VH-VL binders against q8ixk2r445to577. Designs and how they scored, part 204

Target 1, 133 residues: q8ixk2r445to577
Amino acid sequence: FFGMLQNKGLTDYCFDYNPPDENQIVGHQVILYLCHGMGQNQFFEYTSQKEIRYNTHQPEGCIAVEAGMDTLIMHLCEETAPENQKFILQEDGSLFHEQSKKCVQAARKESSDSFVPLLRDCTNSDHQKWFFK

## First folded at step 10 (VH-VL)

Design y23 (framework fv_axatilimab)
Fold by ESMFold2-Fast, scan of step 10:
Structure y23 (fold): chain C 133 residues (1-133), chain A 123 residues (1-123), chain B 107 residues (1-107)
Amino acid sequence: as target 1 above (133 residues)
Amino acid sequence: EVTLKESGPALVKPTQTLTLTCTFSGFSLSTRGVGVGWIRQPPGKALEWLANIYWNDDKYYNPSLKNRLTISKDTSKNQVVLTMTNMDPVDTATYYCARLTYYGSGRYGMDVWGQGTMVTVSS
Amino acid sequence: DIQMTQSPSSLSASVGDRVTITCLASQSISRYLAWYQQKPGKAPKLLIYAASSLQSGVPSRFSGSGSGTDYTLTISSLQPEDFATYYCQQSYSTPWTFGGGTKVEIK
């Protein structure tokens, strides 16, 4: 399914991706921003390969976490989804990143008023619960 | 074939409330990603966006008019209703409803429009 | 609010001419831009969505380009049915806003 991917704990915040150039969508961090409900830069698709896709035109973007990191970044989608691009959206709303065995949590960016999704040890916190709107 | 048609009064007195209905066919507002918007155009002037309603009942209003506007839908009747309070002569315009079609990655276009209905506000 | 400025406000052209209309956004709108054609007494018609994608059924002589704040609609060889007013519209931020329109008149 697809839609705005909203946080249960930070109830007004959604996954958001605002690349500086639409022809260069790779390499930037996914952020959290106030949900506007319009789709746009907050519109994501969850696929049967366990991907979270941003863009349906060339090139397609897929959220990934690089080895040893905890931030979600935009990578190019691949014909067969690599392990670092696979997230299991569980029935309780948690987003489990298979390769790291960690969960996506809404967190404040250090030294900032902004919020970002980060990989953290899995807990039953509402800040780790997500749903499509 | 997709069609939309606006209906409502052609003449409204100042301070009265305007109610416009958009009746459509060929698509459903239960379809994910679809919406209906309202746009107006005063005689000889540019287009002005008023409000949108989406399949999930999310609603958006032009902030300059938000206190006067209400948008609602009846999915089973294929209708969207716009209500605008405290009408003034400056609100004289042709009012259009249009389908909002999602093209991916947040991009929308208003791909099919109603014919428009002229609303004149005068005593 | 994002302001959309169109230029020129009007132009005169002959059949067969290349016509270019420009739309400037007051801030970057990341190609969340559509172009519409409106003939007198008629509803607008969608020509281009996502800045450069041609709507189904629209003649290939219409094309859109641009990024950031600067966008262009081009009609490569103007036809008699193309004499109309053209509007750009951003959907990047609420409120959605239209340009002031460009009237393409017969020379």
Scores: ipSAE 0.006, ipTM 0.559, lowest interface PAE 13.5, mean pLDDT 86

Design y24 (framework fv_axatilimab)
Fold by ESMFold2-Fast, scan of step 10:
Structure y24 (fold): chain C 133 residues (1-133), chain A 123 residues (1-123), chain B 107 residues (1-107)
Amino acid sequence: as target 1 above (133 residues)
Amino acid sequence: EVTLKESGPALVKPTQTLTLTCTFSGFSLSTRGVGVGWIRQPPGKALEWLANIYWNDDKYYNPSLKNRLTISKDTSKNQVVLTMTNMDPVDTATYYCARLTYYGSGRYGMDVWGQGTMVTVSS
Amino acid sequence: DIQMTQSPSSLSASVGDRVTITCLASQSISRYLAWYQQKPGKAPKLLIYAASSLQSGVPSRFSGSGSGTDYTLTISSLQPEDFATYYCQQSYSTPRTFGGGTKVEIK
């Protein structure tokens, strides 16, 4: 699959990656933003290695979760996907992070009106259900 | 055989603009995944990365020098040009260009380097 | 910027010695690390990419290892042509940064 990765519960919000400096595509947090249908910063690919790739720039970025963290950040992709970059998009729409055994949830940032994808214990909430559009 | 060669002035006065050209053979900068980077080394000091340009014209700059650097390519001539404004004596260094080879999944190495060109900045 | 701290800055060794050079990143770089060899007056030569992958044509006595923030270059049996300065470089985040170099000198 490829396209915009949209949340079922937080309708109209998609995975979004728009680093402040286009010359530095790694190290920043993935956010959620209103789906605009234009691709670009919201265009992701789900690979056979269970990666979520950001292919707008070269070298390609891959979403990862660092040890002890619950936020999704952009890393450089590896030839063999490391465990922290593997997400299982399940048939029910849940996005399961293999290494942590947690699910990606659309959540409001605690001190902000902004939304971000975070790792949380897996539930059957629509805020944990994702699909490519 | 893959080769890269730097060319440009050996002496530059303070405040002037430096223009360096990297001319290469044995590969094309239209090949997906290939890039060319510039690296410098002041006498007796460590290597410092300056800028990269890729097959798709993506450009990356060292942020500490970004306002002074411009990198461009002419794919038909097999050339990459680096321009650096407002030269200062601390910019005295050997300047290298190198090929960026893609090994898959974002992994790059600078596998072939030019011989380097010494640039001295002095009044 | 990711800082790369290389140690030692210099070492003296004899032919046949096992030499170990360490590179420490200020944050995790997920094995996006290369090692280069530079002889006086010459351009650097790529030895290892992706932390542990040996570049074609490089002798097998060179090996790289490590993960996260800690990386090591090992020369299992030092040869006369190995006396040089070695640099690590991270390519995980812009700017690409090099370590300060380790000069391997004859004892």
Scores: ipSAE 0.005, ipTM 0.543, lowest interface PAE 14.7, mean pLDDT 86

Design y25 (framework fv_axatilimab)
Fold by ESMFold2-Fast, scan of step 10:
Structure y25 (fold): chain C 133 residues (1-133), chain A 123 residues (1-123), chain B 107 residues (1-107)
Amino acid sequence: as target 1 above (133 residues)
Amino acid sequence: EVTLKESGPALVKPTQTLTLTCTFSGFSLSTRGVGVGWIRQPPGKALEWLANIYWNDDKYYNPSLKNRLTISKDTSKNQVVLTMTNMDPVDTATYYCARLTYYGSGRYGMDVWGQGTMVTVSS
Amino acid sequence: DIQMTQSPSSLSASVGDRVTITCLASQSISRYLAWYQQKPGKAPKLLIYAASSLQSGVPSRFSGSGSGTDYTLTISSLQPEDFATYYCQQSYSTPKTFGGGTKVEIK
């Protein structure tokens, strides 16, 4: 699968990555933003290694969550995907982060009116369901 | 200045439970990305990781010791507590607590350590 | 569990020497590796994280390199204060595991 990764519960929002420095694509948080349908900063690929890749730059970025963290951040992709970069896209649309045993949920950024994907205990909430369009 | 200090008994008898407290200053365990870990070192041997606790209360344990270990935090007191059950002479070691710092993009380390507390399991 | 093998277990060196210590992981750890220095009777000190990133305040004579399963710590010009035991640690997978240590002794 590839395209814009949209949330079922937060209906107009997509995964979005727009780092402030174009020469450093890694280390910043993945956000949610209104889906614009043009790809670009919202274009992701789900790979056979269970990665969510950001393919608009070289080297390619891969979404990761570090131990003890709940935010999704951009890392450099490895030839063999490390465990913190592996997400299982399940039939019901949940994104299960294997290493932490948690699910990706659309949520408000702390004390902000911005939205971000965060790791949360898995539930059957539509805010934890994602699909490519 | 960031400091951590371990406290607990210096001598424990076999089969007893060990409780160690890490008291810290200069940072908060409510800060995103921060954690505290416990590591031990038997005399003359290598370091062995025991457990981590993070700002969001996520807990990780060494699987070889998981049935014996409990880690908890009191963010308001700046304390992390490790409990280890059924102590054995082989558990004799210096026990350390350390701050876990996330530097971004997989950049992570135990950047500040306590002085360590020696725990002897005997008799 | 991921096993970390350090070599050598000990070495003797003189001030000014270039010292290299290697760390081999039993499987790929994708540069989730840190290096620590421990002096007798003291707590370990973080030198390098993410395989090659120098911790703030650590002298530039220390450097780390490597990828996959093979990692190296280098001290370009050994100083008197560098006589210590060095440990690598992987954080790629739980449990976090340390190498057996390399003791750097004065000749």
Scores: ipSAE 0.007, ipTM 0.599, lowest interface PAE 10.1, mean pLDDT 86

Design y26 (framework fv_axatilimab)
Fold by ESMFold2-Fast, scan of step 10:
Structure y26 (fold): chain C 133 residues (1-133), chain A 123 residues (1-123), chain B 107 residues (1-107)
Amino acid sequence: as target 1 above (133 residues)
Amino acid sequence: EVTLKESGPALVKPTQTLTLTCTFSGFSLSTRGVGVGWIRQPPGKALEWLANIYWNDDKYYNPSLKNRLTISKDTSKNQVVLTMTNMDPVDTATYYCARLTYYGSGRYGMDVWGQGTMVTVSS
Amino acid sequence: DIQMTQSPSSLSASVGDRVTITCLASQSISRYLAWYQQKPGKAPKLLIYAASSLQSGVPSRFSGSGSGTDYTLTISSLQPEDFATYYCQQSYSTPFTFGGGTKVEIK
């Protein structure tokens, strides 16, 4: 799969990555933003290695969950995907982060009206269901 | 002021299980972005990371020791406990616990350390 | 696992000298690097986090720099209390790994 990664519950919101500049691609949080159909910040590829790749940069960016964090941030892709960069996209649309045993949920960023994907205990909520468009 | 202190046996016999407790004050392990790690140092050798536990109960272990290590926390008691099974003389080391502090953009540092506790493994 | 190689393993220096210690990662760690100072019989002390940020209370003569795989710790004018072993540590991925240490000894 490749394209915009959209949330089923928070309709019209997609994974979005907009780093301050390309020299600062690593360490910034992945956000959710209104799906706009322009591929620059919202184009991701789900790979056979269970990575979610950010397709607009070289070297390629891969979404990761760092130790002790519940946010998704951008790392550089490796030749062999490390465990913190592996997400299982299940048939029901759940994005399961295998290393932490948690699911990606669309949620409001603390103390703001912005939205972000966060790791939460897995539920059958539509806010934890994702699909490529 | 933030403090951490390790406690546990000074002497352990080969094949036994080591249990170490880190007791801390001045912060809560329920605070988002905070963790506690365990690091050891054999006499005259380099530092070796063992395990981390975080505010959200995420646990990480050194893969070379994963089958032997268990880390847990009791947030109400301000304690983190590390157990290590099947102790061997090569596990003789000073064991430290340290606070993990989030500095933004995912980067952590171990900003406050306990004094360390020496564990000798011998018959 | 990410391997951290420190150079040199030891060095001899005099008070007032500029000392540079290097740390090489086996892959890019994107500035997820900390530096620690350890004196004999004592716990390590955090000096630098995020490759170049000085920890509160650490003297300004300490500085960190680098990117990708290559990082350095510099002490601009060595003081008597700076004779210690220095360690780099990456937190880019688990397991967290330390360098082998660099012992700064009096000449």
Scores: ipSAE 0.224, ipTM 0.791, lowest interface PAE 4.5, mean pLDDT 89

Design y27 (framework fv_axatilimab)
Fold by ESMFold2-Fast, scan of step 10:
Structure y27 (fold): chain C 133 residues (1-133), chain A 123 residues (1-123), chain B 107 residues (1-107)
Amino acid sequence: as target 1 above (133 residues)
Amino acid sequence: EVTLKESGPALVKPTQTLTLTCTFSGFSLSTRGVGVGWIRQPPGKALEWLANIYWNDDKYYNPSLKNRLTISKDTSKNQVVLTMTNMDPVDTATYYCARLTYYGSGRYGMDVWGQGTMVTVSS
Amino acid sequence: DIQMTQSPSSLSASVGDRVTITCLASQSISRYLAWYQQKPGKAPKLLIYAASSLQSGVPSRFSGSGSGTDYTLTISSLQPEDFATYYCQQSYSTPHTFGGGTKVEIK
């Protein structure tokens, strides 16, 4: 699957990656932003290795959750995906981070008016359900 | 003031299981962005990271030792426990616990360390 | 695993000298790097986090720089209390590997 990764609960919001420096695409937090339908910063690919790849820049970025964190950040993709970069897209639309045993949820960013994907205990909430558009 | 202190046996026989306890004060392991890690250092050698546990109960292990290591926390007692099975003389080292502090954008540092506890593995 | 290679393994320096220690990662670690100081018989102390950010309470003579695979710790004017072993550590990928250490000895 590939396209804009949209939230079922926050229906207008998509995964978005817009690093402040285009020459340093790695190390920043993935956010949620209004879906614009143009791809670019909102275009992601779900791979057979259970990666969520950012396809806008070279080298390709892969979403990861660092140990002890609940935020999704951009890593460099590796030939063999490390455990912190593996997400299981389940039949119900939940995005399960296998290493942490938690699900990706749309949530408000701390001290901000913006939204971000965060790891939370898995529930049957629409805020934890995602689909490619 | 933040303090951490390691406790456990000073001598372990080969094949036995080592249990180390880290007791801390001045912070809570329920605080977002906080964790506790274990590091060891054989005499005269470099530091080796063993395992981390975080506020949200996320656990990470050194893959070379993963089948031997278990880390757990008791937030109400301010304790983190590390167990390592099948001890060998090469596991002789000073074992440290340290607080993990989040500095933003996924980056952590170990800002406060315990004094270390020496574990000798010998018959 | 990401391998961290520190150079030199040891160096001799005098008080007032500028000391430079390097750390090379086997792959890009995107500034997920910390520097630690360890004095004989003591636990390590955090000096620098996120490659270049100075930990609270650490003297300003310590600085970190670098990106990608190449990182440097600099002590601009070595003091007597700075004779110690220095370690880098990456936290980009598990295991969070340390370098082999650089021992800074009195000349």
Scores: ipSAE 0.008, ipTM 0.644, lowest interface PAE 9.3, mean pLDDT 87

Design y28 (framework fv_axatilimab)
Fold by ESMFold2-Fast, scan of step 10:
Structure y28 (fold): chain C 133 residues (1-133), chain A 123 residues (1-123), chain B 107 residues (1-107)
Amino acid sequence: as target 1 above (133 residues)
Amino acid sequence: EVTLKESGPALVKPTQTLTLTCTFSGFSLSTRGVGVGWIRQPPGKALEWLANIYWNDDKYYNPSLKNRLTISKDTSKNQVVLTMTNMDPVDTATYYCARLTYYGSGRYGMDVWGQGTMVTVSS
Amino acid sequence: DIQMTQSPSSLSASVGDRVTITCLASQSISRYLAWYQQKPGKAPKLLIYAASSLQSGVPSRFSGSGSGTDYTLTISSLQPEDFATYYCQQSYSTPLTFGGGTKVEIK
């Protein structure tokens, strides 16, 4: 699968990565933003190694969750995906982070009307359900 | 000044449960990005990481210990507690707690350590 | 699990010597690496974080370098208080793992 990774509950929002410098794509938090349908900052690939790759730039970026954190951050992709970069996209649309045993949920950023994907305990919430468009 | 101190029994019998408490001062475990970890060192051997707990109550465990570990925090008391079940003589070690400090871009260091507490497992 | 291999396991050196200790990760750890110093009977002390950043209060003779899988700790001019065991540690992925340690001994 590849395309815009959209939230079922927060219907108009997609995974978005907009680094300040396109030549330095690692180290920043993945956000959610209104789906625009043009790819670019919202174009991701779900790979056979269970990675979520940021597909439009070199070097290639892969979404990871740092130890003890609940935020998704962009790392460099590795030849063999490390456990912190592995997400299981389930048939019900849940995106399960194997290492933490938690699910990716669309959530409002603190003291803001902005949205971000965060790790949360797995529930049946539509805010934890994702699909490629 | 930031300090951490381990407390618990010095002697544990095989099959018993070990409970260690880390009491700290000079920082709060409610601060975003801060955590407390437990590390052990058997006599004459290398350091082995056991578990971490973070400001948001996220917990991580060394899977090699087969779910023998439980970590919890009491933010109001400035305490972190580690419980380890089914103790064995091979678990004899000095046990340390340490603060996990975030340095940006996801990178942590264990910047302040307790003095360590020696736990001997023997019948 | 990410394995951290330190070389050498021990070395003998004299005051004033340049000492280098290496740490090899079994996979790329993107500079999520710290170095610690441990003196006999004492808790470890953080020297370097993020592969190359010197912790406050640590003498400038200590430096770290490296990327990917290969990292080095250098002591430019060994002092008497530097005789200790040194450990590298990765925080890129859980479980956090330490190297086996390098003991710096008097020659």
Scores: ipSAE 0.006, ipTM 0.549, lowest interface PAE 14.1, mean pLDDT 86

Design y29 (framework fv_axatilimab)
Fold by ESMFold2-Fast, scan of step 10:
Structure y29 (fold): chain C 133 residues (1-133), chain A 123 residues (1-123), chain B 107 residues (1-107)
Amino acid sequence: as target 1 above (133 residues)
Amino acid sequence: EVTLKESGPALVKPTQTLTLTCTFSGFSLSTRGVGVGWIRQPPGKALEWLANIYWNDDKYYNPSLKNRLTISKDTSKNQVVLTMTNMDPVDTATYYCARLTYYGSGRYGMDVWGQGTMVTVSS
Amino acid sequence: DIQMTQSPSSLSASVGDRVTITCLASQSISRYLAWYQQKPGKAPKLLIYAASSLQSGVPSRFSGSGSGTDYTLTISSLQPEDFATYYCQQHYSTPYTFGGGTKVEIK
């Protein structure tokens, strides 16, 4: 699948990636923002390698989690997806990060009114349920 | 002030399981962004990364050795334990543990290392 | 796996020399690279993290540069205590591979 990756619990929010420098997409945090339906910074592709690919710009980015961290950041996509870039979108809408054994949850970013996806212990919360729109 | 020290057997027979303990002081493995890694170095050869464990209990293994490796921590004792099964003479090496420090934007470095412990695998 | 190739494998130099060591990654690692120094019989010591950031306490004669696949460690004026083996390591994806090492020997 591909499209806007929307949260079931945090109504109207989608995965969003808008790096400060278009020539350096690597290392910045993925955020959640109001779904605008225009693709662009909110267009992602879920691949057969279990990647969440950001393919609006070149080179293509793939969402990853750094070891020992709980934030989702942008990496460059590889010919064979490394373990830190693999997410299983489960039947119940949970987005399971294989390497850490944790689930992606919509959460408020500290000291702001912005929202971000973070890795948390898997629960049955709607804030951990995602779908492509 | 930060120190790490490896301990374990100096001699291991082929097919046996190796258990190494890293005991540290001067930091806590409860601190966000901190981890401990294991690295080995065969005599006269390059360094090879084995496994990392982090403050949040995230565990990462070298895929070529993953089925043989287990890493765990006891935060209250300031210890990290590495277990490696089915030892072979090619696993003869000095084994190091090191602290992992997060420097931002996904980047880590191993800023303090133990002295290393030599493990010889021979019949 | 990402392969890290260091050049040269060894070099001979004199005190005061400028020494350059290179590290080539088999794919782009976006500056997720550290440099380590190892003296005979001792554990490695972190010199540089994030390709170009100097670790606290490391002399300013050490510097790192590079991007993409190509990285360099430079020692601007070699001192007696700098004779050691130097290793690069990528931390972009597992396994976190080291280069083969560069031995800096006294001429």
Scores: ipSAE 0.105, ipTM 0.737, lowest interface PAE 5.2, mean pLDDT 88

Design y3 (framework fv_axatilimab)
Fold by ESMFold2-Fast, scan of step 10:
Structure y3 (fold): chain C 133 residues (1-133), chain A 123 residues (1-123), chain B 107 residues (1-107)
Amino acid sequence: as target 1 above (133 residues)
Amino acid sequence: EVTLKESGPALVKPTQTLTLTCTFSGFSLSTRGVGVGWIRQPPGKALEWLANIYWNDDKYYNPSLKNRLTISKDTSKNQVVLTMTNMDPVDTATYYCARLTYYGSGRYGMDVWGQGTMVTVSS
Amino acid sequence: DIQMTQSPSSLSASVGDRVTITCLASQSISRYLAWYQQKPGKAPKLLIYAASSLQSGVPSRFSGSGSGTDYTLTISSLQPEDFATYYCQQSYHTPYTFGGGTKVEIK
């Protein structure tokens, strides 16, 4: 699968990656933003290795969650995906992070109208359901 | 001042369970981005990472030892406990606990270590 | 598992010498690498994190460099207190493996 990775609960919001420095794509947080339908910074690929790849720049970025953290950040893609970059997209739309055993949830930043994907305990909430559009 | 100190038995018989406690001061394991890890070193050999526990209770284990290891924390007591089952003479080592500090961009370092506790496994 | 190979396993050096220790990862670790110093009978001490960042309180004669699979720790002018064993550790993928160590001995 590839396209814009949209949230079922926050129906207008998609995964979005727009790093402040185009020459350094690694280490910045993935956010959620209004889906614009144009691909670009919202275009992701789900691979057979269970990676969520960001294909807009070279080298390709892969979403990861670091040990002890709950935020999704951009890593460099490796030939063999490390466990912190593996997300199981399940039949019900949940996005399960293998290393942490948690699910990706659309969440509001405190004191803000901004949204981010965060790791949370898995529930059947629509805010934890994702699909490619 | 940040300190960590390991405690546990100095001698363990083969097949027994080892329980080690790391007691720390000068920081809280409720602080975002902080963790505690366990590392061991057999006499005259290299360091081997065993397990980490983080502020949010995320736990990571060395896969070769995962079925033998359990790590837990008691944030109110400033303690982290490591349990290792079915001890064998090859598990003889100095066991260390260390603080994990997040330096941004996903990278951690073990910036403060306990003094280590020697565990000998023999009959 | 990611294998970390340190070279050399030991070296003899004199005070004032430039010492270079290398660490080779079996796959790219994207600068998820730390260097530790261990003196006999003591716990390790963090020197460098994120491949090249100097830990607070560590002398500036220590520096780290590298990317991908190849990493280096350099001591620009060896001091008496620097005779120790040095270890690299990758934290890119579990298990977070250490290198075999490099013992820096008095010549």
Scores: ipSAE 0.023, ipTM 0.680, lowest interface PAE 7.2, mean pLDDT 88

Design y30 (framework fv_axatilimab)
Fold by ESMFold2-Fast, scan of step 10:
Structure y30 (fold): chain C 133 residues (1-133), chain A 123 residues (1-123), chain B 107 residues (1-107)
Amino acid sequence: as target 1 above (133 residues)
Amino acid sequence: EVTLKESGPALVKPTQTLTLTCTFSGFSLSTRGVGVGWIRQPPGKALEWLANIYWNDDKYYNPSLKNRLTISKDTSKNQVVLTMTNMDPVDTATYYCARLTYYGSGRYGMDVWGQGTMVTVSS
Amino acid sequence: DIQMTQSPSSLSASVGDRVTITCLASQSISRYLAWYQQKPGKAPKLLIYAASSLQSGVPSRFSGSGSGTDYTLTISSLQPEDFATYYCQQNYSTPYTFGGGTKVEIK
């Protein structure tokens, strides 16, 4: 699968990656932004290796979990996907991060009206349900 | 002042399970961005990272040893416990625990270490 | 796994010398690198985090630099207490691999 990765609970919001510097894509947080249907910053590929790839950059970016944190950040893709870059998109729409055993949830950023995907204990909340559009 | 100290058996027989406890003071594992890691060093050899546990109970294991390692914490006792199954003479090493401190943008450092505890695996 | 290659594996130096130790990563680690000092019989001590940031309490003669795959630890004027083994560690991806170490010995 590939396309926009949209949230079921925050129905207008999609995964978005907008690095401050296009030449330095590593280490910045993945955000949620209004789905615009125009690709680029919101176009991701879910691979058979359980990666979420940001293919519009070379070298390719892969979403990773920040160790000991609850945020998703961009890393460089590797020939063999490391555990922190593996997400299982389950039948119920949950996006399960295997290494931490937590689910990706749409959430408000600290003291802000902005939204970000964060790792949380798995629940049946629609804010933890995702689909490719 | 921050201190960590390792405790556990000095001798382990092949095939047995090793249990090591890291007891610390001067910080809490309920503090966001803090963790504790385990590192080992065989005599005369380089450092090898084993496992990390973080404030939010996230656990990370060295994949080459993942099937053998379990890490857990007891935040109220200020303790982190590592277990390693099926010990072999090649696992003979000094085992260290260390605090993980977050410095921003995903970057950590192990800023305070225990003194280490020597574990010998022999019949 | 990301391999960390340190060079040299050992070196001999005199007090007052400028010493450089390098770490080469098998892939870009985007400055997710720490340097540690270990004296015989002692636990390692953090010197540098995030490739170039000096840990509090560490003398200013220590500095780190580098980006991508190539990183350097420099001791600008070696002191007697600096004779030790130095290790780099990448914390970009698990396993968080250490280099093989560089032993700095008296000439």
Scores: ipSAE 0.278, ipTM 0.777, lowest interface PAE 3.1, mean pLDDT 89

